# Designs tried in a protein design chat: VH-VL binders against V-type ATP synthase subunit D (atpD). Part 6

Target 1, 210 residues: V-type ATP synthase subunit D (atpD), of Coprothermobacter proteolyticus (b5y8b7)
Amino acid sequence: MASTVSPNRMTLLALKRRYTISKRGLKLLKDKLEAMVKAFRDLYTEFDRERRYIEELMEAFVELLNQYESETSPAVRDRIRSMQLFQVEYELSTRMVFNIKVPFLDVSLKRMDIPDLYLQTGPAFYKALSVYEELLPHLLKLASLRNALHMMSVEIEKTRRRSNALEYNVVPELERTIKWVQQYLDEMERSQTVRIMKVKSMLEKERGNA

## First folded at step 1 (VH-VL)

Design n10 (framework fv_namilumab)
Fold by ESMFold2-Fast, scan of step 1:
Structure n10 (fold): chain C 210 residues (1-210), chain A 124 residues (1-124), chain B 107 residues (1-107)
Amino acid sequence: as target 1 above (210 residues)
Amino acid sequence: QVQLVQSGAEVKKPGASVKVSCKAFGYTFTGYYLHWVRQAPGQGLEWVGWINPNSGGTNYAQKFQGRVTMTRDTSISTAYMELSRLRSDDTAVYYCATDEYDYVWGSYPYFDYWGQGTMVTVSS
Amino acid sequence: DIQMTQSPSSVSASVGDRVTIACRASQSISSYLNWYQQRPGKAPQLLIYAASSLQSGVPSRFSGSGSGTDFTLTINSLQPEDFATYYCQQSYSTPLTFGGGTKLEIK
């Protein structure tokens, strides 16, 4: 509360109201944060699995490219370089994780018909094409997963900061203010009760009562 | 003693603008949001918008977007609602009302104090 | 926008009666519902906030209940000063919206 707090019953009820709402909001933010951290961990596991698979494919791909280069003449390599070897299709999709829209890019490759090269190069060329067909989509998926992890990390940090502000600043401040107002009101009630009882005792004494 | 005191009744022609004031007494002006609610004769309550006197931030109902402006002057604890391009169906009693806010979560609006209302009549 | 529907639109009752007014939200608003009383020619007054919390200074014969989409205001043992129009209001999201009102009339 940015403003001065007046210690009266109306303010006390309003503060207790804000306390209840802040506590409920804190619970919701903590639940959301926990769910987001779990989702982040699941995505990271998928990312790591994808990364390892790509490393295996890259190793195979490099070996096949080296073999292709050693088995193929420069003239044939120049011809191959000028060809369209693949037809590319891509699809953009959005995955919603909690309140976050995360873009994913998927691509697929179709090998073009190139039988004219059968006697001009070795099997390493065709094996390299097969590995490339598999490698490229996985590389783009890895990039999409990395982007998703980044977006989630930003949102987790924002949610964590909001949760911490409520837990360590707002809620404790409300608790302290409520306690102070309640103590003030209790003191006022005690003082008034004592005064009333003293007056009552004086009046009753005039009648011979205790 | 908390009270909100509004400006007097206004009679305007269609197309004119009206500016209603609401002066706060008995509480910290910047600690409470000020809402504007109107009521056409014989009709129910309709929310117009609110202003945060501390920040000057506002939120207006879509129906009034582009026609209403809410402002405040913290030096005199007074909030203003200006409604422009008046139409006959803007004829209503306009109330100001206050609610508390939480700086992290924002307002949880419930109107604990109301002004006496300002009758705005739009006729040609 | 969240639409608030009150029923009945009017009710006739006698002093001492128990009166119940209903309010329905077009979507879940949790407990973000307030009740107001408006006497003829006067500004509205807050009776109940957060669905069931009684405003300071409001007689204990008033009570509120409900959560989500269905809410009720109950007046136990109606008094002469209770003949007024009652409005529910959601405070869950902007724009803030009110019910159409329930006019409580002498039978």
Scores: ipSAE 0.000, ipTM 0.407, lowest interface PAE 14.5, mean pLDDT 81

Design n11 (framework fv_namilumab)
Fold by ESMFold2-Fast, scan of step 1:
Structure n11 (fold): chain C 210 residues (1-210), chain A 127 residues (1-127), chain B 107 residues (1-107)
Amino acid sequence: as target 1 above (210 residues)
Amino acid sequence: QVQLVQSGAEVKKPGASVKVSCKAFGYTFTDYYLHWVRQAPGQGLEWVGWINPNSGGTNYAQKFQGRVTMTRDTSISTAYMELSRLRSDDTAVYYCAREYSGDYYYGSGSFWYFDLWGQGTMVTVSS
Amino acid sequence: DIQMTQSPSSVSASVGDRVTIACRASQSISSYLNWYQQRPGKAPQLLIYAASSLQSGVPSRFSGSGSGTDFTLTINSLQPEDFATYYCQQSYDTPLTFGGGTKLEIK
């Protein structure tokens, strides 16, 4: 690689300028990566908190669904599956997470007025509806947080790739190329000095013999 | 599959504004910087500026500073270039081009190369 | 701004000929030089990046050389599809700048 560049002073100056810019850029990228990783950890903590809460709600919900199935006939369950139990309202908002616009979906549930249904179900059904009313908004929040983490992981990976390219490829290559060009120029200067000294010696001999 | 698709040709009066779109397909829109390059009829290529689709950050050539605005909509993977106070010498084909991001040198203001180009949008400014 | 000068502005050649296009930068840009080919009515396409690296899918008859301020694009044994306009572009500093272009025409 080093042998492909023109070894002159202008090239050396350009390479040294590039090296300085690349080193500064690497420092800034590493600082940015550190900040992004911290933001990711904070977001993951929120995600994990929501996940744990949902796991508790889901466990309760599954137990209540099992009780519901044992307390109802197949005909009643078929009727219930064909009905709209909730009126759902959505609200979309956007959060900025380290310069990334992340969509967050909020939902509110309103239980429908279904008188016939309540006369043919056991206590577990009512409890299951209550748990579901709480569970669904948290599931959508978890999905939004999951999406935010994914988007941030992509940005962290991009930044890491750029940082690694600078640290392990670009900066070392510039160092090697600068060293090669510098050595070539130093060698040329030494060669010229030796030549000049020989010419001076020749001229001094001629002057002395005259 | 990987491609940049630009909006159709525009004809504008001097003093008007034009907004050209560039939609990305087949890759993650926010992973690559997008540049705008123009070419007047029978002339060479001229760089206008770039946008970072992730942050919305922009950098414009000094010649266009104050007249050009670059934006993006990440929900539809589309970048926009709006040029205002049009003159007859703004008549050109405007291209969007993707910068290869894997080798980008942050902080240097230098770019690697354009590996993917849109088909171009002809903007004609005439009375 | 870094000024890019291409020579010649046009060249007439026949199929099978060897053609060289020169590009000169007003200051050293190391190896941050790209070459693009533009066929009439089409968008430019990348041929060579980093002065000498051949883009995937580009025929081996294309080659680039040079560093610092002087660069050359060489096309060995011209094919009919090679008659196009060629541009050099520096990626060393902003604003990004292109050469004036070299139109390769049929003799």
Scores: ipSAE 0.000, ipTM 0.403, lowest interface PAE 15.1, mean pLDDT 81

Design n2 (framework fv_namilumab)
Fold by ESMFold2-Fast, scan of step 1:
Structure n2 (fold): chain C 210 residues (1-210), chain A 124 residues (1-124), chain B 107 residues (1-107)
Amino acid sequence: as target 1 above (210 residues)
Amino acid sequence: QVQLVQSGAEVKKPGASVKVSCKAFGYTFTGYYLHWVRQAPGQGLEWVGWINPNSGGTNYAQKFQGRVTMTRDTSISTAYMELSRLRSDDTAVYYCATEDYDILTGYSYYFDYWGQGTMVTVSS
Amino acid sequence: DIQMTQSPSSVSASVGDRVTIACRASQSISSYLNWYQQRPGKAPQLLIYAASSLQSGVPSRFSGSGSGTDFTLTINSLQPEDFATYYCQQSYSTPYTFGGGTKLEIK
């Protein structure tokens, strides 16, 4: 509000400094926003590529599982279900994306030494194991990328809100207040000058009349 | 894409009133002061006044005080200048212009965008 | 009111020439001075603001100088599109006032 501000030289200087800081802040936020949006698009492209690849792997895996189930007796399937087919190790890592700590979960799979089941399961079972070895790491990567995109979208929204507040509320209000204070001071200066000139004129006329 | 589009030419008789419009595109209408400047045929530029589109506050040159009224409609981003009791010497092209300033360069004010102008002819 | 005086009122020059236009204020206006270019039948365009700051998109052959009461617009190596009328304007206090204009004509 311009009416709550004392229109004097010190106030004008303070408002000018605040305006300069706000304008710089706005430029930095806009630059940051542009960089974040670019990074988001890059991550989204990676996410979409991973999603499509996983869709292909999942279709292959389901088909192979169906073949395995149709070709294998219930007794053999029950025995396999009780076996440990893989040794699984998880590794948590953190990536820094625009000061955001994004957790990434990686997995490593090692096929266990299992009795030769080829005559009992056929090639579909072994093909399914190979697809699963590839599928699981990509699923975890997809989940990590989705989480990264979500965290980045939150930061982009916060940055947009801050940028909008500065651009459409703070900066325009400072501009209006500065212009009002400056105009008030300019009018005060001119009113003072006119008064001085009028007093001079009155004194000269009185001297001339005498 | 910042553009100011003004209303068409007007022909008026002495004593009449004229109302010129200026519609803003491509920027936040309430964020910038809008000025009116006129130019008589073959003459220089003369400042008429300004309006703050946000508050509706105005400031007019003393020469036009009592004859000019500046208004705006924020819903259509349009400013208006109405000049009454027209005289032959009011014949001029009337321009609207946005005012911006750069405090980083030392608190300067300037007219960065201008409308195309509206010719107002006052003749009997 | 602050009176703005431009000199000369007209100047004839050839392409490639260096042209200077002067502007004087009746009182100190610090650096609150702008220069505009106007072609016949067109609206004015901002060239220079704050006495010496070049507006975005304006060719570097245009430059402004001065402070207080005396200001100069310089066009180095005049081009055909530069033949127009030039106005100075003070924005130090209301009412904003313009110089009388300088018409730049082809020799």
Scores: ipSAE 0.000, ipTM 0.418, lowest interface PAE 17.8, mean pLDDT 82

Design n3 (framework fv_namilumab)
Fold by ESMFold2-Fast, scan of step 1:
Structure n3 (fold): chain C 210 residues (1-210), chain A 123 residues (1-123), chain B 107 residues (1-107)
Amino acid sequence: as target 1 above (210 residues)
Amino acid sequence: QVQLVQSGAEVKKPGASVKVSCKAFGYTFTDYYLHWVRQAPGQGLEWVGWINPNSGGTNYAQKFQGRVTMTRDTSISTAYMELSRLRSDDTAVYYCARDLDYGDYWEGYFDYWGQGTMVTVSS
Amino acid sequence: DIQMTQSPSSVSASVGDRVTIACRASQSISSYLNWYQQRPGKAPQLLIYAASSLQSGVPSRFSGSGSGTDFTLTINSLQPEDFATYYCQQSYSTPLTFGGGTKLEIK
């Protein structure tokens, strides 16, 4: 690489200090990246666990809805669709994961009184309501976890790019520049030493000392 | 701006010791050798020795070997010359001077000098 | 040790004169000779290094020549500020040694 720096001892010391700081920074970034990847893996494991549980609940819910539809007349189904079956309450929270602000939404359901339906639909309807009470909170949790994973993936990629720039560009360039300046100074020092030794040798030869 | 600032004048009795300081400004202290040169009143210049501020290595003129000690403190960019067992013929102005070539004495050129410290040895 | 001998010990001259100061080494020092100027009450100042190289900031009226054992400092067209004491110094080997000095005085 072409050097644009003045090859002197002061420049060499400044470059060596910059190199040490950059190497230390690279190690800290690599440690941070590894910690973030571990956190991402743990969060993904939680996400996958929630996804599998939701799949089981969804299969049960669909089967119960099919049974409900077969046991309930169209007029009763129309009436039920117009009713308020639940009161919904929400709680908002935020978590910080490696300097990322992630929103999490929790929900709780309170079932309304529906006595008019006791004689006009079957058990499948009430079982479906029970499954829905479990399903909805887990769906919102899954959405929050997915969002967290996405945000973490973006930050991991940024950290990886910064780490790569230091490892493959900045640190090697500093190393090459330091080597060039050191070689120049070593050659200057060697030239001066040879010069002094030559003068001493000439003086000894002049005196006839073999 | 490069500058070497020395400690103030000293009056000592024969047999005492004196320690002169030389503080460097405007350059990297460890990159240049520092020499000590003295001048007795009305007489010429006499080389005492040098110190490498980076390594702490020293070289003294044979005349002063055993009586002179050169040290430095890199945290305050200051070099010291201590001369012991003072005699009346040690009365002189003592100068510190920077070597021209980046901490190497093989050229032995003095591009910047301190203002000098008068050391008087009298009974 | 290398002994350095300057001649003359003093020289009287007028402004505008050309002055020559000689310095002789007791053994060959190649071109490792430096010249300093010292004004009364001041520290010495480097004029010339490596026998003939002019230090930055030093007027061109100063010049050095010589090699081996015989060296010369020449001041062409003296100025009032040039009346000072001049010293030669060998940088060939330790201990570094100075000449006895040459005092340049107004005539």
Scores: ipSAE 0.000, ipTM 0.394, lowest interface PAE 22.4, mean pLDDT 82

Design n4 (framework fv_namilumab)
Fold by ESMFold2-Fast, scan of step 1:
Structure n4 (fold): chain C 210 residues (1-210), chain A 123 residues (1-123), chain B 107 residues (1-107)
Amino acid sequence: as target 1 above (210 residues)
Amino acid sequence: QVQLVQSGAEVKKPGASVKVSCKAFGYTFTGYYLHWVRQAPGQGLEWVGWINPDSGGTNYAQKFQGRVTMTRDTSISTAYMELSRLRSDDTAVYYCARVEMATIWDEYYFDYWGQGTMVTVSS
Amino acid sequence: DIQMTQSPSSVSASVGDRVTIACRASQSISSYLNWYQQRPGKAPQLLIYAASSLQSGVPSRFSGSGSGTDFTLTINSLQPEDFATYYCQQSYSTPYTFGGGTKLEIK
C-alpha cells in the first residue's frame, strides 16, 4: 500500500496511464538491449578475428627477427637500429557505434629509402619490415575495437539496469498502488450502494404510507 | 550448499486459499529474485510470478492477477505464495526458483529450484 | 505473451545416439532462451542459459544453439541418465513462458 497517494478515480486513471507507458518503455528497452547485445557479439567476432590474425603475424615476425639475428653481425645490427626505417602518421577519427562515440586511431606507414643492405643482412630483414608494415595498423585497429567493446559493455549494463528497474521496481510498484486505490474505490462504491438502497427503502415506505 | 526448501503437501476444497512457503539457505536472500512456477499432473511448466525479497516488489502473470499474493520475511529468509479462490484446475506442484538480480550480462534463468509442493484441490 | 513451441513432443532413442530438440518462439527473443531437464518426480534443473551457455556441472555432451526465434538443444552421445523431459523457456519478457516439453524415451 502507498499512503502518499490520494485514492480517487482521477489518481487511478493517472496511475493506469503511467503503467501503460512504463510497460511500453520496458518493451522498447528490451528491444534496444537485444539489438545492443547482437551488435556487441558482432563486434567481438571482428575483434577475435583481428586478434588471431595479429597472433599469426607476430609469430611470423618473431621467426623473421630470429633469422635476421642469425644472418646479421652485431655491428650491422647497431647501424640498422640507428636508421629511420619508417615514416609513421597517426589519425584520430570518431565512429558512432550504437549511439556511442568511439575514438579510432588509424596509422599510416611508409618505408623510408634505406641503403642497400642485401650483402650485409640478407632477405629476412626485408621480410620482417614487410610484416611490421602490416602488423602495426592491425594492432591499433585491435586496440580501437577493444575500446569500442568496453564502451558498449558499459552502455549495455546501463540499459540492462534501467530495464531491470522498470521490470522489478517501477512496474510492480505501480501495480501495487493501482490495486490499493482500486480496492479503496470498490469499498467506497459498495458503501455508497448500501446508503442509496437505504434511501430508496425509506422513500418507498413514505410513498406507500401516504 | 544453496538450497530452497518448500512446505509440505496441501489438500484444499474449491474456493479455499493455500499458502506455500519457500525457505532459502546458503546465499544472501535479498540478492536474488524468487519466482513461482507450477506444473499440473502430466502437464508442462507455467510461470506464476516473482517477488524481490529486498524491496517486497512483485510481478504476477495476468492469469493469476487478483488471486495470488507473494510475500517474504527477510528475518527467516522465507518467501510465501498464497493462491485464493482455488479451482480444480489449480491442482499442481508449485515450485519456487531463484533468479540472480543485476549482473553484467543479465541472463535471467532459474539456477536453483525448490523440491516442489503438491497442492490438490478436490471436493 | 510469447508462445514457445517445442518439437517433437517425444523422441525414442538409444544410448549413444545424438538427439536434437527444437524450440520456436512466436517473436524474436534474441538469445534469452534457457533449457531445463526434468526427471520423473524431480524438480527441473538448468542445463543451458542464454541459448548456448552451459551451466556449471552439466556434462559437455549438452549444447544449445540458435537466436531470434529458432533454437535447438543437442545431446551428443546419450547416456542412461539423460532419459527425461526437456523444456525450453524464454526470459526475454514477462510472463516467462515455457515450451510444451519433449519427452526423451528409451527405444
Scores: ipSAE 0.000, ipTM 0.426, lowest interface PAE 15.8, mean pLDDT 84

Design n5 (framework fv_namilumab)
Fold by ESMFold2-Fast, scan of step 1:
Structure n5 (fold): chain C 210 residues (1-210), chain A 125 residues (1-125), chain B 107 residues (1-107)
Amino acid sequence: as target 1 above (210 residues)
Amino acid sequence: QVQLVQSGAEVKKPGASVKVSCKAFGYTFTGYYLHWVRQAPGQGLEWVGWINPNSGGTNYAQKFQGRVTMTRDTSISTAYMELSRLRSDDTAVYYCARDSVDTAMVFDYYGMDVWGQGTMVTVSS
Amino acid sequence: DIQMTQSPSSVSASVGDRVTIACRASQSISDYLNWYQQRPGKAPQLLIYAASSLQSGVPSRFSGSGSGTDFTLTINSLQPEDFATYYCQQSYSTPWTFGGGTKLEIK
């Protein structure tokens, strides 16, 4: 069951205070939601730019890899697959996206010095290694951006739900309750005025009879 | 540092009353609702009620209505829960916990983010 | 009153395992569901609020999902400190009610 309120002046004052606070809260949540949606759009734009760049790198990588495969024997390719071509260095950092802490993994690759590799593989292979050195860090950045977008979407939905609860449930209910209490108090004042007039009328009749 | 510090353990006879205190540190006491939650030995958690330290307004679970009273003293940032007509099945650890939502902004309650250490109340003859 | 049912009552698992805990409400509570962790002899700690929002300071291996009546808590890769009792709780209407708890035990 819904709670009932005592219709008196103190209750009306308390309800009006709650209404003012709720209206301020709603405005702040709406402003926050608008700012979060803007931040999400900015982050999505960064994600899309990164995705497109990765697509270009992947196309170049595939072309170079196909050229390499056509120019080398299976024995040479097996030899290369068993080699350690890169040393990987990584760094974990945190970005603040509208007060949300998002982990970002950055990686850098260092090509190993391998004697005579160029003599066996040719320029297509070395171009492919260069593309791979660029591609892998960008793939990890894309994954981090995707995670950030997901976290942002969760917070946006939560903020939207809180905003909706205030706008469509709390504020309207306070408005209805304030109106009801105000109407009751107005009726009570009118009733008191009528009683005062009755008493005056009775006193005037008594004076006339005296 | 935000924390809630509760009063020490109590041992009471059936029919007595107990009053547990919860003192707030490191935040604006009147800015957050305070909840009381109890846990009987080996049992789960049970919500008792909440108090708004700003207004003194309360809401109690129907099971405790008429036996529980929640109050506060804003001058010392302390909330109190008094439970009367104690029975042996009131034996429990009583926790106070802060609502995660600021009372000035949102009336929807989203969780209890800061908890007191708990107060053991033992009711036995 | 809204009744909260957790399943299972206990789970045995090893460090590194993925564990899921279910919570069901007797009526729709939208997303007004919280998850708490309680270690033996300690006060509960808020892990997740609004069904899926991770509380500040809580490790990212914890996640929540669901809406309406069916909710789950997932721990992606168990750590030794995760062996505790977990509770769901609805904040949709008073009285607030908790699930019966799920005890996570070492296998």
Scores: ipSAE 0.000, ipTM 0.417, lowest interface PAE 14.1, mean pLDDT 83

Design n6 (framework fv_namilumab)
Fold by ESMFold2-Fast, scan of step 1:
Structure n6 (fold): chain C 210 residues (1-210), chain A 127 residues (1-127), chain B 107 residues (1-107)
Amino acid sequence: as target 1 above (210 residues)
Amino acid sequence: QVQLVQSGAEVKKPGASVKVSCKAFGYTFTGYYLHWVRQAPGQGLEWVGWINPNSGGTNYAQKFQGRVTMTRDTSISTAYMELSRLRSDDTAVYYCARDRSDYDFWSGYYTEYFDYWGQGTMVTVSS
Amino acid sequence: DIQMTQSPSSVSASVGDRVTIACRASQSISSYLNWYQQRPGKAPQLLIYAASSLQSGVPSRFSGSGSGTDFTLTINSLQPEDFATYYCQQSYSTPLTFGGGTKLEIK
């Protein structure tokens, strides 16, 4: 509120400095927001491309699993279910996405030393293993990209919220307060000029009466 | 010296059935899948299906479902393909082919391909 | 079904020429692609498997490349016995499908 501020020239100077800093900050936040939105669009395009590839792999994987089941006896399927088919190794890293530290999870799969089951399981089993080896790393990459998009959307919203607060609340409030202080000082100067003229008139009238 | 030897040419009337044989030599018959591929005169190759000689399990192209039956006799290392309700557009050379899996156990890399083919059996469907 | 498209459907060339044949899959098939050669009146013969692996006994002038959806068969320095029809084939999923074939003809 303007009425809670001391209306003097020192205060006016301080308000004008704060206004200049706030306007500069708003410009920087708007520039950052535009750059972040562009980066988000680029990242979303990568995410969507990865998602479509995974959908193709999943469709192939399901078809291969159905073929595997038709080629394999229940006893053989039970034995395979009890085997450890892969050694899975994870690597957690962080990458910078527009000054945001985003965790990325990478995985590497190594097929375990298993007996040659070709005649018991058919070719679909081995094709399914190969698809799974490709699918899992891509699936984790998709999850990492989705997390990056989420973190970036949160940062975009924070930046937008800060930009909006500056543009629609802080800067207008400073403009109104500066205007009020300036008007008060102008009115005070005008009042002093009128008062001086009135004092001069009174002084001349008193001299005339003597 | 791997060899696949097929039965002789057949001439059938529309609506009849034909049974083509493919006898394997020079390898363990139950160790490899066998595929059937046909080729109409002047046309390209068309996959019909496969049989696992060890289990008797089969997989057919949907186009032939209900009309094709693949069997084998392990005692004579012979695979059979029977196609029923024959049409004139079933006129083709029918090939059997051995499926070899080139599987590197340590890397897990796996690919299927037809390394040996039978000489083909001409099936003519005419009235 | 995975559709295999070969281009061109025919090509005319002279002995000693370098020829390339293209094969495109309707979806990604990784490296599950084979190439076969068929001479008139004969059964097809395997040339290349796993997109780039040369079959034993096949001359080194034959080579394959590609992965995913786009593949090529290259014949360096054509010989008279190479005039035949060539087929690509995907082994990624059933039904197994072949390209329409490319007939290599004498110019």
Scores: ipSAE 0.000, ipTM 0.405, lowest interface PAE 25.2, mean pLDDT 82

Design n7 (framework fv_namilumab)
Fold by ESMFold2-Fast, scan of step 1:
Structure n7 (fold): chain C 210 residues (1-210), chain A 124 residues (1-124), chain B 107 residues (1-107)
Amino acid sequence: as target 1 above (210 residues)
Amino acid sequence: QVQLVQSGAEVKKPGASVKVSCKAFGYTFTDYYLHWVRQAPGQGLEWVGWINPNSGGTNYAQKFQGRVTMTRDTSISTAYMELSRLRSDDTAVYYCAREGSLADWLEYGYFDYWGQGTMVTVSS
Amino acid sequence: DIQMTQSPSSVSASVGDRVTIACRASQSISSYLNWYQQRPGKAPQLLIYAASSLQSGVPSRFSGSGSGTDFTLTINSLQPEDFATYYCQQSYDTPYTFGGGTKLEIK
């Protein structure tokens, strides 16, 4: 509180220095928060774009699977379930987003060399394989983007709380304390001036009456 | 659904104290700052202060410093504002309001949900 | 303290009109400016935050613009339920301060 500090010139200078540092820190945190919010918005736009594209691909994939089922016998479907259709490779990478390590999972699919089943499955099967080759990487990208958004949201809230603490607690307290110390010093100076003038007045009257 | 429910109207004499409550529903009480805003009859809105329900930290407008105390009880998701040394010009509707929504991610300091208000009348 | 000046203090308008309300800050507040609507006997409701962002559930006829010291709230094609008092509020620095309000009334 202002009443717990020693009201002198050195204390006033120290408080003013602390105030300047706190104001700079607040500006830096506000600038960081603004930049983080803009980055979050950009990332969310990318996420929403991916989500919409995946919805489109899923609709096509489901329709193709339904056509495949209608064009094939149970025996043919059982045979296909036992086959290795794709070779899958995963790559885990880490990206830095505002000094946060964010994991990104990437996948590459390669269609295996399989027997020609066209006469048994029809074109819908091969079209479904092509859609799946595109769909799976985008699903993993969506999951990675969702995770990045979550991690960034947590950091934004922490930064906002820190910024608010400086703005609404620390800086106002320093302002009040500085004002109190300044007023105290101003009053002390006025009191000293009045005392000096009083003594001079007393001496003047004494000399005049001698 | 997010809702802030305030205590009922109060009539006080000059010099008395009043304590208004604001109970939060539908969200995690400790995740959002709560503000108090008052409105004198026929007049505009005036910010009184805020409380961080997580830490108990507060910030009051200079005009109310020394007369207002904001507290909270996390076990019942309720915030309190106590105003002492009441004057006739303290007659107003007192609102509690929640600061911001994490879903919006743009700025802090906006009040997305408001209590219904508590009329405090100071009369001799 | 940051002083917020709203103009006009009252506006008379008819359903279907375009109404604009101005809000001026005594110093730069960046985009930390919010708009509220208050119907008689009710608590205020958030319309616009961060100068131009529309709150979810608020009709698209409401829009906000401006930055720094000069801000505007626009209501395009006024509806009967829009007759209320409107307030601007800065959240750039404490104490948070409100404009004097603009009462929108039937012509």
Scores: ipSAE 0.000, ipTM 0.414, lowest interface PAE 14.3, mean pLDDT 84

